# Ledger of designs, part 3: VHH binders against q9xw16

Target 1, 132 residues: q9xw16
Amino acid sequence: MSGWNAYIDTMTAAAPSIKRCAIVGAADGSVWARTEADNVFKASEEELKTFVALFNDVTQVPAKGADIEGVHYVVPRTEESLIFGKKENTGFFAVKTKSAVLIAVYEGPNEVAAQVRKAVESMQTYLNNAGY

## First folded at step 8 (VHH)

Design sa4
Fold by OpenDDE, look of step 8:
Structure sa4 (fold): chain B 132 residues (1-132), chain A 119 residues (1-119)
Amino acid sequence: as target 1 above (132 residues)
Amino acid sequence: QVQLQESGGGLVQPGGSLRLSCAASGFTFSDYWMYWVRQAPEKGLEWVSTINTGGGSTYYKDSVKGRFTVSRDNAKNTLYLQMNSLKPEDAAQYYCARGLPPPRSGDYRGQGTQVTVSS
């Protein structure tokens, strides 16, 4: 276990609706940490490589959506360092830091989305301020 | 160099309390999120609690919520873990750890302090 794993646990503690999450390298999608055991984050490195590349031009993502763990999500809109998607009662938030992408997959009604976003953006802010 | 030193562990009965401390040095303590982890016999290292730089946000493992309280004194470069209503399953070596490890590398943590819960 490393500090990155602790950050995974911290985010899941901050937002109980998060089912799976990962911290990956922004450059190559390499997995730095992820949820495991009963809630294994299952995206392959190849998929993650493709996913993190979406941040190179987020303006195109709403038109085509985004795939995580083999699941296709509709992306209503994007921000420079934020991609979020929805599928029925599930969704994801992905935020980019200087060197990482934080991904959180959640289940629940739309009302839980705000808490998930807050959790990942809080971590994003801390990591950015620390140079990561 | 980064140094973390835990203390406050010991033997307590179920329902008892302990207060762990962690003395930090070799880095700007107030710039880092800090966290507690523990390792029980024949189990892997598990996350227990996290506290942000200012202490305004705290996070806990579900099994310790309502019983454990993490805090920090940045003026003293010290991290704390108040453990109340201790259970046998809380017995473990407890470690203080600093956030923001390099990618794909370990974190900084001390040698730990032993907590034993037994009647």
Scores: ipSAE 0.568, ipTM 0.812, lowest interface PAE 1.0, mean pLDDT 93
Fold by ESMFold2, look of step 10:
Structure sa4 (fold): chain B 132 residues (1-132), chain A 119 residues (1-119)
Amino acid sequence: as target 1 above (132 residues)
Amino acid sequence: QVQLQESGGGLVQPGGSLRLSCAASGFTFSDYWMYWVRQAPEKGLEWVSTINTGGGSTYYKDSVKGRFTVSRDNAKNTLYLQMNSLKPEDAAQYYCARGLPPPRSGDYRGQGTQVTVSS
């Protein structure tokens, strides 16, 4: 087991509405860890390379939207280190740390989005404080 | 330099309790989230519980939620797992772990402590 797998399990436990999530390298989209088994996070490394590059200029992302796992999301808001995407009753939060991007794909109404955001931002803060 | 030493395992009947301890050294314990993982015979490592740096947030695998309690004492550099209402499926070697390993390395974890529950 890599030292990053427990972070995946921790995020999914923190916000049960998260259906799939991953930790990927911020520079290249390489997968450090992801949900497996019945809820495999299926994005290709090429898709992830494109996705993490969105953080190079988050101000352009609302006009483009974002793709994860071959699904196109509308991006109603971004912050310097956060992208929020929506499609129907699903969405994602992605946050950037110094070395990584944390991606969580969830299902549910907007009311559950706060729990998902809290889970990824808690991990973002920890990784940033540790230099990751 | 990171060192973790688990203790407190043993033989218990179903419904019984055990308290596991994990003594930590070689790093600033209070700066790290800590984990418990376990491994049953012929199975892979399985995440059990996580606790944040201050102990204010705890997380559990669904099958142990309500029965297990993770805690830490940062002054003593010690992580704990209180295990109540033990079931045969909880029998395993239990490890405490710290994430953020060197590149290409597994988790920092100890040698484990055995928990045995009658079948």
Scores: ipSAE 0.458, ipTM 0.771, lowest interface PAE 2.4, mean pLDDT 88

Design ta3
Fold by OpenDDE, fold request of step 13:
Structure ta3 (fold): chain B 132 residues (1-132), chain A 119 residues (1-119)
Amino acid sequence: as target 1 above (132 residues)
Amino acid sequence: QVQLQESGGGLVQPGGSLRLSCAASGFTFDDYYMYWVRQAPEKGLEWVSTISSSGSRTYYKDSVKGRFTVSRDNAKNTLYLQMNSLKPEDAAQYYCAAEEHDTGWPDYRGQGTQVTVSS
């Protein structure tokens, strides 16, 4: 198992409501690690390239939303290094580090969503401190 | 107890204007992101607009940009939605909503106020 796969395991263990997640290159959307087996993260390379580019100007994202794994999410607001979306009882958190974007797709109410954000941002902090 | 009470809805012709208000109580209003969401018949809950705690940041869905303006008066614990150039597709029950858990979605909402747009 690569080091990046271990970070996937850490996030999914910290937030059980995460259904799928991935670590991708911030520059090009290349997949460094992702959930597999029964919870395969299914976003295409082209989709991820488009997604990570959203971080170049997060202020434009709310108007149009964001697509992950062919699913369209509304994005009611953004933060400088954070894009989060909602669709019914599902959503995602995406955070940007120095060199990566962490994406977690979850299912559940806002209470579990808070745990997902915490897990992803904790990993963000760890990776930033490590120089990634 | 968190209370949100919407008002200002009504019947208008296409191209008309309405100003919605939301009276908030039972929580520290000026600490929260506030939202307007709406629900039309046979449709799901739809995000319309978000405003930051201070009002310095506002967000809009694309279809209402340039027509709707969200604002707030924290001294009065009141949220507003100015709706201009109303269209038939804007007709819905409009809800004021408050975000508590920083999840990018509101946790509380009021009973709503009805907006109808017809010739």
Scores: ipSAE 0.888, ipTM 0.943, lowest interface PAE 0.5, mean pLDDT 96
Fold by ESMFold2, fold request of step 13:
Structure ta3 (fold): chain B 132 residues (1-132), chain A 119 residues (1-119)
Amino acid sequence: as target 1 above (132 residues)
Amino acid sequence: QVQLQESGGGLVQPGGSLRLSCAASGFTFDDYYMYWVRQAPEKGLEWVSTISSSGSRTYYKDSVKGRFTVSRDNAKNTLYLQMNSLKPEDAAQYYCAAEEHDTGWPDYRGQGTQVTVSS
C-alpha cells in the first residue's frame, strides 16, 4: 500500500471496469506504480516514453491514434490534458497531471467508460492539488 | 429520443466526389460532438471524422485527411461530410453518430447510407 500503489488501488476500486492501470512520469514515461499480479500493466519503457510524449500536442493524436500495451486504439478526439481511445469493446483513458500521466485500460460499453473517466479525473485533480 | 437520418450515398468512380448529409432530431443538436463512422463488409466499424458542438474543431483519421471535410449547420440540425478524391477503400456504409457520455466515442448512430466506389 505504500506510496503510489494506493492510488492504483483507489482508481481500480472506483471503476471496476478498469482492467489495468498505471501512473507514469510525464517527462519520460517511467513507471511510478501499476497494476500487478494477474493484471500486470505490460507497456514497455519505450512504448511509455512515446505515449507520454503525445501530451506535447494532443491535437495531433486523432490522425493516427495511439498505442498502449502493444494495442492500437483509435482516438476520435482529445481534450487539453486528456487522451482517450477505443478498440472494439475496450479502451483507455489517460490524463496528465503536473508531473505524471495516469493510464487506465478498461473493458465495457460507453456507460462504464464514463465511470472510468470520472475515476481517473478525480485522481488527476487530487494529484494536481497535491503538487504532482 | 435521438434520431439520425443519413442521405447522399451512391455510386461514384475513383477520384470522384460525394456529399453526405445527416438530419438530426430528438436532442439539442448544437450541444453534441458529432461523428462520421463507416463499415465495410470485410472490416469492423471505423472512425472517420469528428466535429465539435460549435463546429470550431474538426478531427480526421489520417487516411481521409485532406480529402474529406466534416461540417455542420446547427440552425438546420444537419451534419455533412464532403468526400473528394474517393478511393475504392472508402466504399462502406457511412453512419452519422452522436456522443452523449463524454467518452470520446459516439453513443447513437443512424441506419447509414451506402457509398460505392467502382470503375
Scores: ipSAE 0.711, ipTM 0.872, lowest interface PAE 1.0, mean pLDDT 92
Fold by ESMFold2, fold request of step 13:
Structure ta3 (fold): chain B 132 residues (1-132), chain A 119 residues (1-119)
Amino acid sequence: as target 1 above (132 residues)
Amino acid sequence: QVQLQESGGGLVQPGGSLRLSCAASGFTFDDYYMYWVRQAPEKGLEWVSTISSSGSRTYYKDSVKGRFTVSRDNAKNTLYLQMNSLKPEDAAQYYCAAEEHDTGWPDYRGQGTQVTVSS
């Protein structure tokens, strides 16, 4: 949705190392907003539907990892409402809110990745407090 | 300042067992998620196992689950990997690693210990 673009801008401004990100519906993976222009978030509807379903039991994710944008990431551990993965010098953070899943794909070392986590979790908190 | 020293590697036959140890110093060991990762020649690092700071949660990649057991002794600042039913595909340099930034991937690793599986 158009109005959700401001949240995309907020996350990318908070953590400039985010290369692509999206807000998708937690129930079905439908895209509410995503990065556009220079580097569009490319995940398919089927991939997103599969991905958000991983939040039904995050403890099962590390065994096989996760796919986003056709890229397979290793997921060495998870937390309640958080799935995060690594592929070489890239990675992702995904958090679940009441209604949505926030996904951020970044490139860089762990120090940079920590700022991405902070940005995504701040938005998670904001959306949960707003009822989403 | 962080130091991780692995030991216990060696040569085993397929189906054999090894127990790896990792002595940790220079940080508060019981505050950290710890990892085993491995690397075969000409390949990237591959995640093997993760254990939570208390030891209450363990995670394994599918191909080692049921054969490998990660554990830790926080009183001794030591991480372990019990490897049973070893296969040729398990041959690699094994690294003990620690996570500092809460990113789900380790920041520090040791020099590693070599595991060779040969008939």
Scores: ipSAE 0.722, ipTM 0.876, lowest interface PAE 0.9, mean pLDDT 92
Fold by OpenDDE, look of step 10:
Structure ta3 (fold): chain B 132 residues (1-132), chain A 119 residues (1-119)
Amino acid sequence: as target 1 above (132 residues)
Amino acid sequence: QVQLQESGGGLVQPGGSLRLSCAASGFTFDDYYMYWVRQAPEKGLEWVSTISSSGSRTYYKDSVKGRFTVSRDNAKNTLYLQMNSLKPEDAAQYYCAAEEHDTGWPDYRGQGTQVTVSS
């Protein structure tokens, strides 16, 4: 088991609304860790490569949205190192660290989504401080 | 209690223009990201535009980019949507909405104002 799996467990424990989660390389979208078993993160390598490239210019993402696991999400706004999307009662938070992108797909209303953002951004801060 | 009241909707011909307004009360307006969303017949709620609390950042759905302009007057607690070059596919109930939970999606919206585009 990769040491990165521990960070997946930390995020999912911090936000029960997270259904699937992944840590991928910021440069190429390579999967470092992901939820598995009943909650398998299913994004393809090609999709992840495209997704992480969105962080090269986040200002362009709202116009086009973002795709994760074959699902298209609306992205009404972005922040410098944060992309969040919405689709009905689901959404995602994706944050960029020095070397990684953390992706959390969640289900529930916006009230629970706030907890998901907090969990992902907390991990972002931790990994950045650790040099990742 | 958050109150949002839209106005300015109506019937226009294709290529026409409308200016929607939203009067906000019951919350600190200038602290919130504000949204325009719309719902056409037999379609779900659709995001149209977002504006940051200060108005310095604006975002648009691709299909309205270049035609619609979102703005706000924080002194008047008012949100605006200038809609130019209107198309039949723009016809919908338009809602002003406010983001409270900092999740990139609005939480409250008004009763809406109807926009109809027809020859």
Scores: ipSAE 0.884, ipTM 0.941, lowest interface PAE 0.5, mean pLDDT 95
Fold by OpenDDE, fold request of step 13:
Structure ta3 (fold): chain B 132 residues (1-132), chain A 119 residues (1-119)
Amino acid sequence: as target 1 above (132 residues)
Amino acid sequence: QVQLQESGGGLVQPGGSLRLSCAASGFTFDDYYMYWVRQAPEKGLEWVSTISSSGSRTYYKDSVKGRFTVSRDNAKNTLYLQMNSLKPEDAAQYYCAAEEHDTGWPDYRGQGTQVTVSS
């Protein structure tokens, strides 16, 4: 799954406010690729397993919020294949493809979050068209 | 320019009710997700509720679910929050807010209306 690292690079290049990023299996939360070095995505396998399961019913997520890397985010709304969270000057976008969940954690004001969403959803569209 | 003006706040006893209103102008109200957020003294901004542009989808913070109801009248450019069974921990400045950039978080908010809950 070393080829998945290229997709991490594509998303982080498209949205510089992304601090950490991961591609994980939609079924079990297994890590396919993630940011490394100074920006290591540190969510545990157990946490990711719980997180990807949220996509089974996204309508229930706003009431409880979502946890990534031990951090709790509020989730004011969801879309069918999209979970986005907010915490102070940080947030995340998580989108589901046919077989994967793409997660991008960002830092900055809300106006930069739009670029993060576009980067993640662009990758979502690409992977879906490729059968992933 | 986007304008949001809250009203309806006040002092109530625990278990009481209030109905907040928000008058919106300066933008196409019926195209926007709208929010209620609140801020208590020495606490950060807290999400309370979200409603979709048509009103068909509503979302609530767990602690207010079953007690608060968000609604909207797009013909009147007005957002509402019915608050029942109020608790002391609900006391805060309540803000009407609008989402502009489709990021799952509001971008504009009003000056707020004060809600106080005390026996």
Scores: ipSAE 0.890, ipTM 0.944, lowest interface PAE 0.5, mean pLDDT 96
Fold by ESMFold2, fold request of step 13:
Structure ta3 (fold): chain B 132 residues (1-132), chain A 119 residues (1-119)
Amino acid sequence: as target 1 above (132 residues)
Amino acid sequence: QVQLQESGGGLVQPGGSLRLSCAASGFTFDDYYMYWVRQAPEKGLEWVSTISSSGSRTYYKDSVKGRFTVSRDNAKNTLYLQMNSLKPEDAAQYYCAAEEHDTGWPDYRGQGTQVTVSS
């Protein structure tokens, strides 16, 4: 768990606008690591099961959006392994790897959101190359 | 500099149709995901539709799917929204918008065109 928590630290260091993030199992939404303490990632296990299932067909997500931590986000488009959403000045990026989903919740304007995307995609690439 | 100019709004009866246009300039239109968003009085912005740079992929909010069609003509740098079966809840200021930073949300928005639905 401590090993997976280092990946949380890597993502938050790469994009300081990330307020909370998590690494969860792609099959079941089980939490492998998450931000803790003052910035606890507060999604329930049931919510995460529902969320990771959205990756079964990302093209269906924009019609109704997505929920994370009890917050509803609009999702105007998706990409094959990426679901990203917006609510006011906050948003999320979620990417799927072979066995995990990386979720980052951020606050800030669109310009800083691009940094968040880069951070989660860099970790996506790393985990995929490592077989995860 | 990005410039977006919407047109084609107006008054229409419930069940009627309207076609919005958006003339784009100051950027390479073919490279951008384009959006329609709308705002009713005292409401926040509501996403309506998204179209990929080539036009090959389109996305719609559930409440407009099957009634609205987004399209683009890249030779004319123009975005369109065909609105059929209009309902009173569709009345709003409609904005054309463009995404620059690959974040799934637009960075630029025009001044909008008003759509009013009444009998």
Scores: ipSAE 0.755, ipTM 0.891, lowest interface PAE 0.8, mean pLDDT 92
Fold by ESMFold2, look of step 10:
Structure ta3 (fold): chain B 132 residues (1-132), chain A 119 residues (1-119)
Amino acid sequence: as target 1 above (132 residues)
Amino acid sequence: QVQLQESGGGLVQPGGSLRLSCAASGFTFDDYYMYWVRQAPEKGLEWVSTISSSGSRTYYKDSVKGRFTVSRDNAKNTLYLQMNSLKPEDAAQYYCAAEEHDTGWPDYRGQGTQVTVSS
C-alpha cells in the first residue's frame, strides 16, 4: 500500500500517452502497483510470471514476440534490460531494475512513444540508484 | 530527406532464392537500426527482420529464421535480405525501413519490391 503507487503516478504524468502501467516483481511477476479504475492493467499473475522471465535472455524475445494483457506484440529488437513491442498504433515499454520490472502500455505514433521510453527509463534509473 | 529504394524482387518457385537490396540516402545510414517488413494481400504489415547500426546484431521473426539473412554494407549505404527456401507464404511486398525515434519500430519505409512465389 505504500509509495509504489506514487511511481505509477510519476510515470503517467511524465508521459500522458501511457494508457496503463504497472510495477511488478522481477522474480515472480507479482504486482507491486498498477493503474486502476477505468485504466486497470489487466495482466494475470501467470501471464506476468511468464513475461518477466523473458528478461532472463532478451535476445530470444524477437523470434516469437511477447504477450501482455492477452495482447500479442511484435518485438523487432531488444536492448539490455529493455523489452519493447508494437501492435498497430499501440505498444509497450518494459524495463528491468534490480528487483522490479516497469511496464507501460501506450497509444500513439513513434514520436509519442519516445516520450514513454524516456519516462520509463528515468524511473528505471531512479529505482536502480535507490537499490530496487 | 530520407530515401529508401528497394530492388531485387521477382517471381520464384517454392524452394528458390532471391536477394533484396535497399539503397539508402538522405541520412547517416551507419547510425540507424534497419528493418525488413512485408505486406501480403489482405494482411497488415508484418515485421521480418532487424539489423543493428553496425550490423553486429540481427533478429528474425521465427518463421523466417534460418532461411533469411539480413546484412548491410555501411560503406555503400545498402541493406540486404538474402531469402532462401522460399515458401508461398513469403509472397508479399517487401519494404526496407529505418528507425529514427529509438522506439523499436521503424519511422520510414520505401515503396517496396514485390516477391511472388508460385509453381
Scores: ipSAE 0.761, ipTM 0.889, lowest interface PAE 0.8, mean pLDDT 92

Design ta3
Fold by OpenDDE, look of step 8:
Structure ta3 (fold): chain B 132 residues (1-132), chain A 119 residues (1-119)
Amino acid sequence: as target 1 above (132 residues)
Amino acid sequence: QVQLQESGGGLVQPGGSLRLSCAASGFTFDDYYMYWVRQAPEKGLEWVSTISSSGSRTYYKDSVKGRFTVSRDNAKNTLYLQMNSLKPEDAAQYYCAAEEHDTGWPDYRGQGTQVTVSS
């Protein structure tokens, strides 16, 4: 699990607008790593279980949106392994790997969101290649 | 210079229909996800619908599903929103918007067109 913390650090370093971040099991939403301390990722186990299940059919997510950390985000579109979320000046990117879901919650305009997506997708690619 | 110009708004009775259009210029229209968003008085900007660059994928907020249809004519650089079975809660300023940064949210929008639903 300590190794997973390194991936959290990598993503947060790559995109400073990331405020909170987590790596969770794709099957059950179990937390493998998360930002802590002042930037603690606060989603509950039950919430994460529900969230990761959204990837079972991403096409249905835009209609209903997605909840993370008790916050409801609109989801204007999805991709096969990517769920977007937006709420005012905040949002999230969630990507699915072979065995994990990476969630990055960010603050700022869309310009900075692009960097967040890049960071998360880069990690997605890395983990997929590593078999995770 | 990205330009988006909405039209087609107006006053309709509940259950009525409107067709909004958006004329786009100043960018490669057929490369962009396009959006309809709306803002009602005393409310924030609300996502309504998204359409992929080719038009092959469309997304709708739950409350407009089955009533609204987004489409596009890339040859004409035009985005459309067919709104049927309009409800009072659909009344808002409607904006056409374009997504530039691939972030799942639009970056540019026009001046908007007003939709009013009242008996």
Scores: ipSAE 0.887, ipTM 0.942, lowest interface PAE 0.5, mean pLDDT 95

## First folded at step 9 (VHH)

Design w31
Fold by ESMFold2, look of step 10:
Structure w31 (fold): chain B 132 residues (1-132), chain A 120 residues (1-120)
Amino acid sequence: as target 1 above (132 residues)
Amino acid sequence: EVQLVESGGGLVQPGGSLTLSCAASGFTFDDYALAWYRQAPGKKRELVAGIGSGGDTVYMDSVKGRFTISRDNAKNSVYLQMNSLRAEDTAVYYCAAPKPPPEGYGFDYWGQGTLVTVSS
């Protein structure tokens, strides 16, 4: 859905450390929008289906970690609508809205991770308020 | 208050082995992942290995097959077994834990560090 691309652009502009991101359906992981061209978000449909299902019980995620784009991340801990993971110099933040999951993959230390978290949570709030 | 105390660093020769330990307190240890980071002189601090609350592990590529992270929940401790050490493994090693909810960005608490020097 090309109309959703504006939200991708908003998140990447707000947090330049985001290398790739996507908006996917919370029920099935279907891709509503993603970074493309030189920075394609490369997760498979099956991987995204598994990933969004983690939000069905976030308390189990730190025990098993999470996979996205073929990369396995340790999940330090979770919050009710937030999963974040770390691998080497990279990480991700994922937040759930009423209808969607926002996923942002970034590179950098915790200082840029805070910026990434703020960007995805701001969009989470916006989409929830808009009914999504 | 969260406390992380590393130990076990020292001087070793290339090819040698060393076990780092980290004793943790001030949080519910069983609920969180833990990590080892390192920082060499003039370099950025980097994540070496992480271990999930259920024992799931991740490693930086350059240490896979040489380092093993483990945890002992009964002792509130995390360990890093380092084998086949190389000069580039010389660094201060830090134990790290996440902040409790509702805030956090990764592994946000750090110990004082323990120095590992690999030299001939």
Scores: ipSAE 0.452, ipTM 0.799, lowest interface PAE 2.4, mean pLDDT 89
Fold by OpenDDE, look of step 12:
Order: sequence, then structure tokens, then C-alpha cells
Structure w31 (fold): chain B 132 residues (1-132), chain A 120 residues (1-120)
Amino acid sequence: as target 1 above (132 residues)
Amino acid sequence: EVQLVESGGGLVQPGGSLTLSCAASGFTFDDYALAWYRQAPGKKRELVAGIGSGGDTVYMDSVKGRFTISRDNAKNSVYLQMNSLRAEDTAVYYCAAPKPPPEGYGFDYWGQGTLVTVSS
């Protein structure tokens, strides 16, 4: 569809444990790109609108958790531009750029999360430097 | 230094109950979610239950309806009430907390664990 799909591919290639991934508008949750086919990112734009709004005050997120694709995650802690959550052997990382939010849902043992964070933060840095 | 000290483990019969406790120190307890993990012999460590700073909870499917995670912020403690215990619940149970920023990718601090053995 667009160059944004290439960024999805880059993140999923960098962290094989990522099952689903999306790049959405930080302002409104509009989907710019997402994984498709066997790994469809299923969150609606309405849900994503709510999710991206969490970045308006990340300090409250650990108290309430976060929902993605209808699944509730416990959020251990947050940073200004980072929200991550856990459930069973799954989790997510969400990072905010100047204009986008990158979301990666992963599956596997705890240690795979390190690679997922690295992948999304690497993309975060790249996009920020590119003005996005 | 972050410390997580579990207690309450032991030997119980199938169908029995057990309450695990975790005393936490060395970080701002009220700001973070906490969790219980377990690791059975030959298996990977798995998230059993998590509780947000505001009390929202997450459970693994196999323990839903049987286990309850709770926290007492005044005591800097987190608990796991385990009812209707099964043999497959046998594991070392760990209390877990996240590392403070910027490090960490989930629950990164672990206690020494407490052994729960369910056997007739």
C-alpha cells in the first residue's frame, strides 16, 4: 500500500516473536499500516483511537492496564513514549513517534520481549529522525 | 536495591488451597504493576497472574476462577490465593516487578521463589 508497510516488515524481521504489528496515527489512531494475511492486526480504529490517547497521560496506564484487539494486558510501568503490557506468554510494545504510534504484539517466553522492544524502539528512532 | 521475598509455599493435596505472599521493597510500590510467575520442572517460566497499580488483573487461562491475585499497597505486598489446586500447579512461584526506566521489557525483577507442591 505504502512505504509504511516496509516498516512493518522491518520490525517483524527484526523480532520474529512479533505476531502482529501496526503503525497508526498518534492523533487519531488511524491505521497507516498493519500486518495482514495470517497475522492480521485486528484492532479497530475506534479501539486504536482510545489506545493512542493513553499517551496523553502514560502515568495512569499502569493503574488500569491497556486493551489491544479486545485483549486486556497488565502494564508493568510506562515511559513518556513507551507503553508495554503482558498477558500469559504474550505481550505488546507500543512506542510513540512525532506523529505515529508503533504497536507490536508478540508471543513467547519472557526473554523474547527484549528483542521486540529493541525492534520497535529502533523504528521509533528512525521515524523520529525522518520527521515522522 | 529491589527485593522481592515470597512466602507461603508448601505441600498440599489436590483440591487444597494455599496463599502466597510477597513482600516488596526498594522501589515505589504503588506506581507499578506486580505479577506472579511460576516455573515447573522442564518448563519455561510463565505469567500466572498480574495486577496493575490500580487493581486491574490478568490471569492465565488455566488458573482463572481458581487463583486470585491481590495487593496491599500499605504493606507493599502482593498475594496469590490459590484454590482447587491441581498437580499441574506444582512449580516454583515467583513474585515479579518491573525495572525502573529506562530498562526492562516486562517484569524484570524476581524473588527467589517459593515451591508449591500439589501431590496426594
Scores: ipSAE 0.920, ipTM 0.960, lowest interface PAE 0.5, mean pLDDT 96

